VH-VL binders against Probable carboxypeptidase X1 (CPXM1). Designs and how they scored, part 7

Target 1, 162 residues: Probable carboxypeptidase X1 (CPXM1), of Homo sapiens (Human) (q96sm3r113to274)
Amino acid sequence: TGCPPLGLESLRVSDSRLEASSSQSFGLGPHRGRLNIQSGLEDGDLYDGAWCAEEQDADPWFQVDAGHPTRFSGVITQGRNSVWRYDWVTSYKVQFSNDSRTWWGSRNHSSGMDAVFPANSDPETPVLNLLPEPQVARFIRLLPQTWLQGGAPCLRAEILAC

## First folded at step 20 (VH-VL)

Design B1 (from A1 with heavy chain T102Y)
Fold by OpenDDE, fold request of step 25:
Structure B1 (fold): chain C 162 residues (1-162), chain A 118 residues (1-118), chain B 107 residues (1-107)
Amino acid sequence: as target 1 above (162 residues)
Amino acid sequence: QVQLVESGGGVVQPGRSLRLDCKASGFTFSRYAMHWVRQAPGKGLEWVAVIFYDGSNTYYADSVKGRFTISRDNSKNTLFLQMNSLRAEDTAVYYCARVGYYRYFDYWGQGTLVTVSS
Amino acid sequence: EIVLTQSPATLSLSPGERATLSCRASQSVSRYLAWYQQKPGQAPRLLIYDASKLAKGIPARFSGSGSGTDFTLTISSLEPEDFAVYYCQQYSNWPFTFGQGTKVEIK
């Protein structure tokens, strides 16, 4: 069996442990990058259903602080849950760090190059990617590489960790 | 480039109906919620209605609720505003506006004038 | 509904001067406030969203600040093309509402 979720969806991971390179809107901050989170419009919530980087962000990333060294094994991603528009990431890279300063990437076994993971093709279908090799680190970043044309990278995510 | 072109405006008598069209181009229309915003002559802006990108729901200003209907045909890249039971106070330039990444309006049409007078 | 009150009603300035426009909300709108520019006979144009984020293609002389109930649009150095009416708009609560506008006119 695989590793359990780190707790983005369950809120076990607090908002303070989620960061991002940028946010397209206040309602699209990193705290909204949680798997299966819903737009809060009909509930009177001021936030939407995804983290979205600024469109002009040349190197967007979504970061999760596990709080302690953790063995990351996989990532689940979704697109944006919203009534306003749809957006999603179509591919991303993964990086790890112990100090949030020095980062190393998830690499392919064969090539040794940074692995590029396929992501979503619609807003709601979760896409699971296992890391080629589990990594022990405190921090994990998702780095959108490609996304739906004409927009910004938007995602919801869960991290798998043992 | 993003373009929104309103049409259908004109002069009508109170109690009559009128339908406005907004033709979108330069972007994937079906991807965006769309709004109508109006501006009475010499006055400010007033939000009128919104329709979600998939047409699944709509919201209206109280001033037009029950009389106006916002709709869309994504296959034709067109937004509509059906205006019934028109009143003098409905006289305005009507703009269609695209939602930005969130609830603001990033692009507007040039508007179409609706004049309700006896 | 949330009422947005803009001040002043009219701002008379010369090119090159700094313009400061105020928008006050009757209740907190967090940072969900946008600013628009409208010139005579034209549609509004988005300037600022989320209180302080510059819209794409908008000159850097435009800036927005504030949160909660008090917001400011600043034009650091007025250009001739900046003389227009400016509206603030909240998108925190239904219905979305606009301020009554501030006219920036040439002195």
Scores: ipSAE 0.919, ipTM 0.954, lowest interface PAE 0.4, mean pLDDT 97
Fold by ESMFold2, last read:
Structure B1 (fold): chain C 162 residues (1-162), chain A 118 residues (1-118), chain B 107 residues (1-107)
Amino acid sequence: as target 1 above (162 residues)
Amino acid sequence: QVQLVESGGGVVQPGRSLRLDCKASGFTFSRYAMHWVRQAPGKGLEWVAVIFYDGSNTYYADSVKGRFTISRDNSKNTLFLQMNSLRAEDTAVYYCARVGYYRYFDYWGQGTLVTVSS
Amino acid sequence: EIVLTQSPATLSLSPGERATLSCRASQSVSRYLAWYQQKPGQAPRLLIYDASKLAKGIPARFSGSGSGTDFTLTISSLEPEDFAVYYCQQYSNWPFTFGQGTKVEIK
């Protein structure tokens, strides 16, 4: 893996550094897109256990601001932690930026095409993808490409970075 | 097409039992938590119970707790409501409802009438 | 348990008029409030969830607003098919509860 977790799971990356293209529900925002986050069922615990984009979002993305130039080496994803329904992303692409305005993608070594990473097949099992080539940037985006039919793209994530 | 079809309603005497079924089709039933909601004739709506998509947990309204049991069989795409020790105030149309993305109800059946009368 | 109080109980209006329906919660439900429409002899239909998000297939003349304890459903220009009973529902706390309904009827 080479680099340690950036800190989505540990909360070292604050909620203010997480952004998304959309959120399907108030309780499914980008601040819920942290690896191993769990939904609660008690009164007053109103957040579920994933980020989910809106169903109608044609170009969904989940973004992490590392705060400074950072060497990104990998991504870990999980599906939605919930008792209400299950959802998960089955593939995604990765993009990088230094200014959150201009983006470049991770490329597949063998084809030269945008790399498409296999993601999840159940709610909880984490799936690790090492980037074909580590990238130095401030921002990283996960861009869901496919997910369970009849649902929305939902994920939890951790980023490996130095 | 999402369909929810309730059955098992009828006229019963107080203190008796009745089981309602809700047959689901047109969607992956095992993916969704399911609710029962009732409506007394000419009255408003009352949430009754919920069961999570894998059957792991249930919640009930105080008015039915200890008397009603919600359950599901994901292999048969069927939701159940076992109603014991029925009272006159349980007289209502009973709807099954599918959860939306979070807790609220996005699809409803047409309901089945339960009348508790002596 | 959280009590939802809807006002008015009955709203008598003509087609083309603006309808404003209120729902007040006995304590904060954050944004976890839905609105349902029920026509005579039919099951309820979801209109709005999370206070302000329009459900799929619902006309744009329906909108919702509010947070905490005070919520509003607005129908910008009433159509003949909009004459029905409207219920609010909270899903913040157990048990989930409904308001008593507002009937929107022809004036």
Scores: ipSAE 0.649, ipTM 0.869, lowest interface PAE 1.5, mean pLDDT 92
Fold by OpenDDE, look of step 21:
Structure B1 (fold): chain C 162 residues (1-162), chain A 118 residues (1-118), chain B 107 residues (1-107)
Amino acid sequence: as target 1 above (162 residues)
Amino acid sequence: QVQLVESGGGVVQPGRSLRLDCKASGFTFSRYAMHWVRQAPGKGLEWVAVIFYDGSNTYYADSVKGRFTISRDNSKNTLFLQMNSLRAEDTAVYYCARVGYYRYFDYWGQGTLVTVSS
Amino acid sequence: EIVLTQSPATLSLSPGERATLSCRASQSVSRYLAWYQQKPGQAPRLLIYDASKLAKGIPARFSGSGSGTDFTLTISSLEPEDFAVYYCQQYSNWPFTFGQGTKVEIK
């Protein structure tokens, strides 16, 4: 049994605790970066949802404020499966912070380098990555490194913590 | 570069049918929802129809519902508009348009003229 | 459906002048508003999305502002190639709708 979700999918984590470096559109803000989120037009069966960084954002990140020191153990990512288009992140890094100013990365035990996590290969299948070592911090960032060619980094996510 | 090229327009009598094609290139067509938007001569823009990227759903303007059918062949990068029971008020330049990252139209074709007259 | 009303219907100006175009929505569309330019015999071209974001390749003399029901497209200094018809479009609610357009013509 692993650690439980922090609450992005369940909405236990409020929108105000989600931030990002940029957003491609007002409707693709960090508040939409929630695992399995389904959102659409009011009167239609049109679904949309994900955080998407701007294409020109050279260092995109998606941030979750746990509100208090929390032991992060894993990340689940998912693509954007919009009726309009689909996109997904193919790899990302993870960083932690206690004050949102000083950050440290999740590193491989063997190399000591920042770990690069494989992410998604389709817009809907959730991909779980456990951190090489659980980290205690208040803030966690996902930093997309690669994404679907010709698009922008888009993701939905859940954070595992215990 | 993104390109959309409409074809199939022409002059038809009321009650007849016509099919428009839109050939897409310069992007992965199967990733994008596509729309048809029309413009009567000297008038503004009117949304006509949309089809999801995988063709799973379609929606139509009330003015064309039941008469027009939007479809696509992703293997051929082509969008279609089958227009049946054409009326004079259907006379317009018909544009195919791609949805951008969100719900705006980031690329348009040059359009094809459909003229319905007796 | 949401009705977008653009004003003025026609705007007559000279090159180098500032152009201000308005788009009013019958109800709030938040920031889900785009602006398009259409020159005679050409397809519309996206200028602005999300009320104020400049589309790729669009000159900086174009800018958008507003939220809710009142929006403005501004051309700081008109170039000869800017004389065209401009349309606003909302994508807050289904169906998406366009304004009736504003023609910017040379005085």
Scores: ipSAE 0.822, ipTM 0.923, lowest interface PAE 0.7, mean pLDDT 95
Fold by OpenDDE, fold request of step 25:
Structure B1 (fold): chain C 162 residues (1-162), chain A 118 residues (1-118), chain B 107 residues (1-107)
Amino acid sequence: as target 1 above (162 residues)
Amino acid sequence: QVQLVESGGGVVQPGRSLRLDCKASGFTFSRYAMHWVRQAPGKGLEWVAVIFYDGSNTYYADSVKGRFTISRDNSKNTLFLQMNSLRAEDTAVYYCARVGYYRYFDYWGQGTLVTVSS
Amino acid sequence: EIVLTQSPATLSLSPGERATLSCRASQSVSRYLAWYQQKPGQAPRLLIYDASKLAKGIPARFSGSGSGTDFTLTISSLEPEDFAVYYCQQYSNWPFTFGQGTKVEIK
């Protein structure tokens, strides 16, 4: 019925196509921002189950390069999968770009303002948001606006695209 | 402000048991994995044990495995260390420490002294 | 277990001088290395994590560098309150381990 996932969860989107404004730790880099990814502790790797921006990052963002012009239609988010602590984003904005230099936001039809999407209230429950209007672009950014108090914005995500 | 306050230390004979408590305040205790780290008098730091934030699993140093048990009561904001079969080499100041964003320790208590002596 | 060796054992310096502390790992810990400061009768205090990230509230005169097996903590200009024992700690592999410490004392 809707658009299929772009491939963050399935690893169709390679690590090199994931980027972020900052990372709180090496184990919490953008390559860990994939939906349903889990902490690597059980597998003996050095990575945890989320991307987390630095706490001091005033304008955090998580970026996905689709590699070519793509029609984005929605976003799925989770919080952090970890045994160390829990964190999650509670709201975010979405931006698009064709050259990673000029960006435009997903806007509400009624107000014309940038849309603010509700996100998570626990680490594991996926939350789906459809864009008010699907957008064709190469790059998509998730911009955390609010997150669990006393921490940093942490998320896992999947992008829906046709 | 983050605070960790250890208690329960004292003098005990070898082979006896002792339980340490660590009372947390100033943050959501249930949100963080917690560690115990000890320091023998005049010596360096030694990691002892960790418990995940939800208490789902624990890990121990080989030196205390089978004798010590780390646990927590998130409803009481309290971390515990049950120490059995105590040995002279267990003599140390015991610190509770909070995990940072990842695997390092960002806050420590002031510690409680455990002296094992005959 | 991974053994961390700190050097020198003692560093005698005057206020205003630059302090350079070394921590060497028996095997690679990537950048999963932290530095702590401990003053007499006090709990350890986190200074640096992930080899080079300054902990919240720590003065900028503290800096960390290195990766793999060789790490350095630098205090650009020692303040009177900086005279203490410094420990490195790896969190790459279980069990987590500490160096034996470097004492920075006043000359």
Scores: ipSAE 0.918, ipTM 0.953, lowest interface PAE 0.4, mean pLDDT 97

Design B1 (from A1 with heavy chain T102Y)
Fold by ESMFold2, fold request of step 25:
Structure B1 (fold): chain C 162 residues (1-162), chain A 118 residues (1-118), chain B 107 residues (1-107)
Amino acid sequence: as target 1 above (162 residues)
Amino acid sequence: QVQLVESGGGVVQPGRSLRLDCKASGFTFSRYAMHWVRQAPGKGLEWVAVIFYDGSNTYYADSVKGRFTISRDNSKNTLFLQMNSLRAEDTAVYYCARVGYYRYFDYWGQGTLVTVSS
Amino acid sequence: EIVLTQSPATLSLSPGERATLSCRASQSVSRYLAWYQQKPGQAPRLLIYDASKLAKGIPARFSGSGSGTDFTLTISSLEPEDFAVYYCQQYSNWPFTFGQGTKVEIK
């Protein structure tokens, strides 16, 4: 079945290793972008259950620092878990880096262009995407490309890695 | 073009009941939690109640618990406030309000006046 | 419940002047503070959320700052349409509460 979860859901990856381009609200920060995280159950009512970029963010991204060179093989995404409103990303690209400055993308070998992965269509159903080729890197970014109209890109994620 | 239109306000005697409606248009109503907020004449704003977007949970201010019931019909894009055992201090303009991205109110209706007097 | 105290109660200024409105919370609300504007006979409208983020369609002359217990709304250069009552609102703790308002009026 390939590589196991890196540890976003399990909290093996600490909050300090999650970053994002922006956050729509204080309660929708990157530390909330963990698979299966829920509003108010484990963290009280202060935080909601997703990372959401700002609506005006022209280049949204969610970043995980694995802390060391890591073989990334897949991504699992969910929409926003919330009582306030629903939102989800419908497609994304994936990028990798060793220094968080120089990035390369997961490629579609048929077209030679960056791969675009189908994401979510509801708040809770997880969607798995295996990378066309596993990549060895320290950092991985999810870059939302499309999302539910009239909102912002919101997601929860897990990374499959060895 | 978000629009929220309250109705059902009027003059009523203490101890009686009223139901307020809030009709929503210009957005996907079932996507948003909804609030009621009131403003007594010449006074500030007071939060009254909230209902989550799927109707699963409700919360109330202490001043109205047990007397008011918030509900919604997502198929009709309508929010309701059932107000029982009305008191003079319930006299206010009642606004429905839509949640923003998180808890705060991004759009308000124009309000409906409820006057409780004998 | 969290009490929000707005000051001053009334701010008398001329068009073109800078307005500075204060909101102080009885305990920390983190950044969960919004500002609303209300004109006579109208509903409130959202100006600022999360202490400093502009709501959609709000002119750049409005700005917010602060965190914890002390918050400020600033209008950099008053326009005729800005003379209104302004309310702060916290959404950190249930019940959500509002300040009592600051009236900004023509001097």
Scores: ipSAE 0.678, ipTM 0.875, lowest interface PAE 1.2, mean pLDDT 92
Fold by ESMFold2, look of step 24:
Structure B1 (fold): chain C 162 residues (1-162), chain A 118 residues (1-118), chain B 107 residues (1-107)
Amino acid sequence: as target 1 above (162 residues)
Amino acid sequence: QVQLVESGGGVVQPGRSLRLDCKASGFTFSRYAMHWVRQAPGKGLEWVAVIFYDGSNTYYADSVKGRFTISRDNSKNTLFLQMNSLRAEDTAVYYCARVGYYRYFDYWGQGTLVTVSS
Amino acid sequence: EIVLTQSPATLSLSPGERATLSCRASQSVSRYLAWYQQKPGQAPRLLIYDASKLAKGIPARFSGSGSGTDFTLTISSLEPEDFAVYYCQQYSNWPFTFGQGTKVEIK
């Protein structure tokens, strides 16, 4: 199929390369937005199992810095891994940048509009979306469009890239 | 509108049992972990127990461990507290509370009074 | 277990004044501290979570600060409805614990 995992799950992409528009809680920051990450419950284990934007964040995004120009080909998402509550994103858009200032979107040629990718319907089942066309860029953003009503967007992700 | 309504409080003698119910409405109950918190008359707040949203795990304060059991029925939107071997020091208003995004309590019921006395 | 010590026990102030309430933890709780308001005969109400984040529907005159062991709740200009008891609560370690409360009363 497409390119191999960039390395969010494997930690090849370090925490410093993950950023977000906001975090609902310190334990729900972008460093928790890694595919298959699990919540912790022991004393001193202060992190849950997803990135969640703030509920009031009108334009949420989760960003990965590949560190160099990279051919992005796909995205895998999961919902939130937690015992406290469940949350998941149900659709998202994807944007790219070379400088983290100027962004362009993945387009759906059939509609002539930005592509909207169907995401998750439960906490754990991963959902793969291949980009309509691979894009060469340094930065990639996932921009949640819809999520479970009465909450905030929450996700874990992996990026497919060469 | 989030609503939590406790019931089942009353006067009971030491050594007896009582069950509290908390009926939830206005939100998806099966989505949230739930807590019990109590407050002795004229005193501060004491956390009692928690149950995770799917019922998988429970935690208890040492003061009630082995005597109280927290449980839930997600099909009936109801949280329970079974209180056995009651003692005078268990006298309190018992609140059910919903978890926020992470561990803290974002909504509380109005409480039900349990009085343990001869 | 983590002990939370609130000071002062009672804070006597007039409407319009600024209230500053302190909560100190016996060991670090990172940012995992919440503040609740309780009026007599009523349930507690969440004001602040994660030390400084304002809960939904809470007026902007409430704010929280701190991390680690020292935390502060500030009410910038007291309204008549703000005279109540305030509790801090940590959720870093089991068991979750509360401070003993600070009563804010009319001077």
Scores: ipSAE 0.715, ipTM 0.890, lowest interface PAE 1.1, mean pLDDT 93
Fold by ESMFold2, look of step 21:
Structure B1 (fold): chain C 162 residues (1-162), chain A 118 residues (1-118), chain B 107 residues (1-107)
Amino acid sequence: as target 1 above (162 residues)
Amino acid sequence: QVQLVESGGGVVQPGRSLRLDCKASGFTFSRYAMHWVRQAPGKGLEWVAVIFYDGSNTYYADSVKGRFTISRDNSKNTLFLQMNSLRAEDTAVYYCARVGYYRYFDYWGQGTLVTVSS
Amino acid sequence: EIVLTQSPATLSLSPGERATLSCRASQSVSRYLAWYQQKPGQAPRLLIYDASKLAKGIPARFSGSGSGTDFTLTISSLEPEDFAVYYCQQYSNWPFTFGQGTKVEIK
């Protein structure tokens, strides 16, 4: 497709445009859900290297506000960068919205059901998923479906968009 | 069922060495950073050391730095504390503790008593 | 290193009463403060992390609040099993440190 990064990794998308259903710890908030972000270990460096939803969150989601109608074409994910423990999402769905209130899903064209994207199997290796059909919307959500047993859904992401 | 069992405590003379083991079960040991925390008799808790989940890095309290070595064997689900040049002030119950999601301790062993006296 | 000071040293109360325990840090620890319960002859048990989040399996009568330097653990209605020593612990700065403890005892 060749669409460029929206700018989670580069910080072009500001922290205020990232939201999540929950955070397992204050150091694992949505502002940490940026591709290639790294954990800190220095005094006062209070943030780890991923967004993680709470373990008990029944409907976890990570949301990006592009700020305007945007043609989304793909998603890149990584697991958690950390020295404390490893965690990663193994599959997710994608949803879109224009108003952050009503949502529609990325569909598997052949089945007509919501597409489920294979995600990560280690902390660092990026995994690209192209959307079956690009979607024009302002908001995009990643909705973890499965993750490493005994943990919480954790990810870092980048969004491809034109 | 997360379980942590410490062993190797006992009575030793000042200047001698002792090694503590912590056997883990009921979880994937190699996934978690592990800590040692101690409690002198009748006193509060003192953090001693940490080792990261892959063994790559260690940190120590100043009171034990240079004398104690934390290590782990992920193939045996075991955490170790090698204590050299023991002093009377090292007398304590020693707990192993597992990290939670971020830095805090979510599970503790029942502890093993180390007494340093002549 | 960051010193945590707990007050009161001892809190004598009856079952059903509300307990309020204080922890003050010598420097800001943001929200990186945990609370542990310890009964005689037992290991500590995690109650609260990140100042206010309940650990898994901990009853809702336990709550935590505060940020920066001043933190509070509240037990809304004491049960017999709640009479123990409570420690706060910061994990913002190396080395990680504990308060000296507050003993909650039966009046």
Scores: ipSAE 0.691, ipTM 0.886, lowest interface PAE 1.1, mean pLDDT 93
Fold by ESMFold2, look of step 20:
Order: structure tokens, then sequence, then C-alpha cells
Structure B1 (fold): chain C 162 residues (1-162), chain A 118 residues (1-118), chain B 107 residues (1-107)
């Protein structure tokens, strides 16, 4: 615990290392899933302030490639920063991989099932979740489980990692 | 299911004012930015104005800037267009439209006719 | 202000034929282009957004393509209910603007 930010907010993690199962709009892609990213409204501003999966996506996920084996210790999430509409994820699971093909979940010690983390209830307030146990892997996925009723799974994130 | 119902249209003299209402139902109105779009009889579509979901900001087409005011009351699920200093060129069917996921319009009302003539 | 020019102004076709409608922007709008259908006496209906994404409840015979300045709406096999006016709309730059429309009519 107590690992620093991996660098989604700071842009130390480049856009090419962010991937998602789907994007609802060109302006809501995975490169917008960075903590504290802001929407813009000027001519030439192409992007809103979150990643949002497609409404029809049955298994939405947001993925970060740390580039090397990394000890992941926590996740911080926010909802969508926008003037057009508000949306946020209310719970998610976390998965890890070394090759982006075979995945294992962060587990709840009591139940033995994948842990479900409480997420957001408004657009801006960050919510921290420490992993029950830090995991060493190259890739981490956030898998929205529930989100604002009548809305879309939208988030911004930061990863705590060594 | 999403419904948008415009009202307040009618015949009005040039230079006068008129207020349009758009009542929303079937969705969480306070979540969405809302637009007005108009269509002169026999003509194409013209975007008029937008108001963001919390009412914080507005944008207007140049043709109506300074004369029209878009506003909303989220507690009553209602969008408004106050039209002052009306001109013959403002004659149109006025539609309210809901934003989709980003900027474009996913649902439209059936419109209300405003006729500006003497 | 970005001008959208639709062509042709009128497209006369029979049911079952393929319709191809063009929209050209005076400046790049990236992929921020939508298509709407409007039947006489009715409000417009969203068909396509972000150039190529199909709106909810729209039949798969509608498709969109293009980016930048050149965009196409295709109806693969016209149904009787598809005879209408079609508008493109850009939402890249303020003010948001529409093309002048293409009327698809029975030959």
Amino acid sequence: as target 1 above (162 residues)
Amino acid sequence: QVQLVESGGGVVQPGRSLRLDCKASGFTFSRYAMHWVRQAPGKGLEWVAVIFYDGSNTYYADSVKGRFTISRDNSKNTLFLQMNSLRAEDTAVYYCARVGYYRYFDYWGQGTLVTVSS
Amino acid sequence: EIVLTQSPATLSLSPGERATLSCRASQSVSRYLAWYQQKPGQAPRLLIYDASKLAKGIPARFSGSGSGTDFTLTISSLEPEDFAVYYCQQYSNWPFTFGQGTKVEIK
C-alpha cells in the first residue's frame, strides 16, 4: 500500500497504453479515462471528460498497460466531467494480466469471489479503493458492474502502483 | 419512454415577445443538455441554442443572439425559450431536442409553430 | 461557420434500390457528423451519429461513413417508409449547422 500514481493523470502513461472494450462516442474514448481530465467547449476541442463504454456493451472494461510487471495497490475513480450529461460507474471489479489474454481477479478474502469495489455517486468526487492484496502484473482492467440508472458506464481513473 | 412536448407557439406581431415551453418526461431531465432547433416553413433546419444540464452555460446562433434566451427549470422538467424582438425571419416550427451522449440530438419534440406577421 | 453541402438535392429511386447520399463540410469536422430523417409533418429522427454509429432502434439497412469533410449515408435497400428528407449535421464547431437536405422520393 502507499504506492504512487502510475501516471494516468500526469500523462506518464501514454494514450497508446489505454484500451477499452468499447467507446460510446469518438469523444469518450479510453484516452479520456484519466483522473481529473476535463472537457472542453472551444472550437477544436474534440473530446469530453471521461471514457464511456457503449450502452450495448455487455462486458465493459477499461485497461491500462503498465508496460512491465508492476505491483498494483489501488484504484481511484471519478465520474464523467461534462456539460452535456452526467454519468458515473457505481461499482466495478478489477482484473490483472501479464499478457492481456489470461486474466485473474482481485478476490474478496471472505467469500472467495471477485471483489466488487464501490465507486462513484457524483461526477467529480474521487473514490479510492485499496486492493485487498496488492497484485503483480503488467495489465490492469476496471470492469464496471453497475452505474447510474438510465445512464452509461463512464469513468476517469488513476492507478496506484510500484 | 422519452417524450418532449413543446407549447407556447402562435401568431405574434413583429417586435413582440413570446415564450416557448418544452415539457420533458420519461427520462431524468436534469442529466441532459437541451437544444432548440427551428425550421422555417418549407425550409431546412437551423440550430438555435443550447443550455447545459445544470443551466450553467448557454450558446446561441448568431441570428438570435441578444434577442432569445434559453433557460430551464430542472425541478419542473421544463425547457424554455424566451424570444424577444421577434422578426418575420423567426417564423418557424420550433423543436426542443435532447443531447445524445455527446453534442448531437437523439430525441426531438413534435414542434410548435411560431408565426411572426403583421 | 461550417457549411454543409448535401448532394444530390433530390434522389428519385424505387423501393428496393440502394440510396447513396453525400454531405461535404467546408472544413474538417473530424467524425462529428450526424444524419437525421424527416418525414412530412414530423420531427426529425436521429439515424447516425459520429459519422458511422447507428442510433438506437434504427434498422441495419442504414449506414454512414466518412471523416473530415466527406460523408456518406447509405440505405442498402429502400423501404416504403424511407422516402423522406435527410439532413446531415455537424457538431464539431460552434455554431452547430445542418446541410440543406436531400429529398429521397419515389421514381
Scores: ipSAE 0.711, ipTM 0.890, lowest interface PAE 1.1, mean pLDDT 93

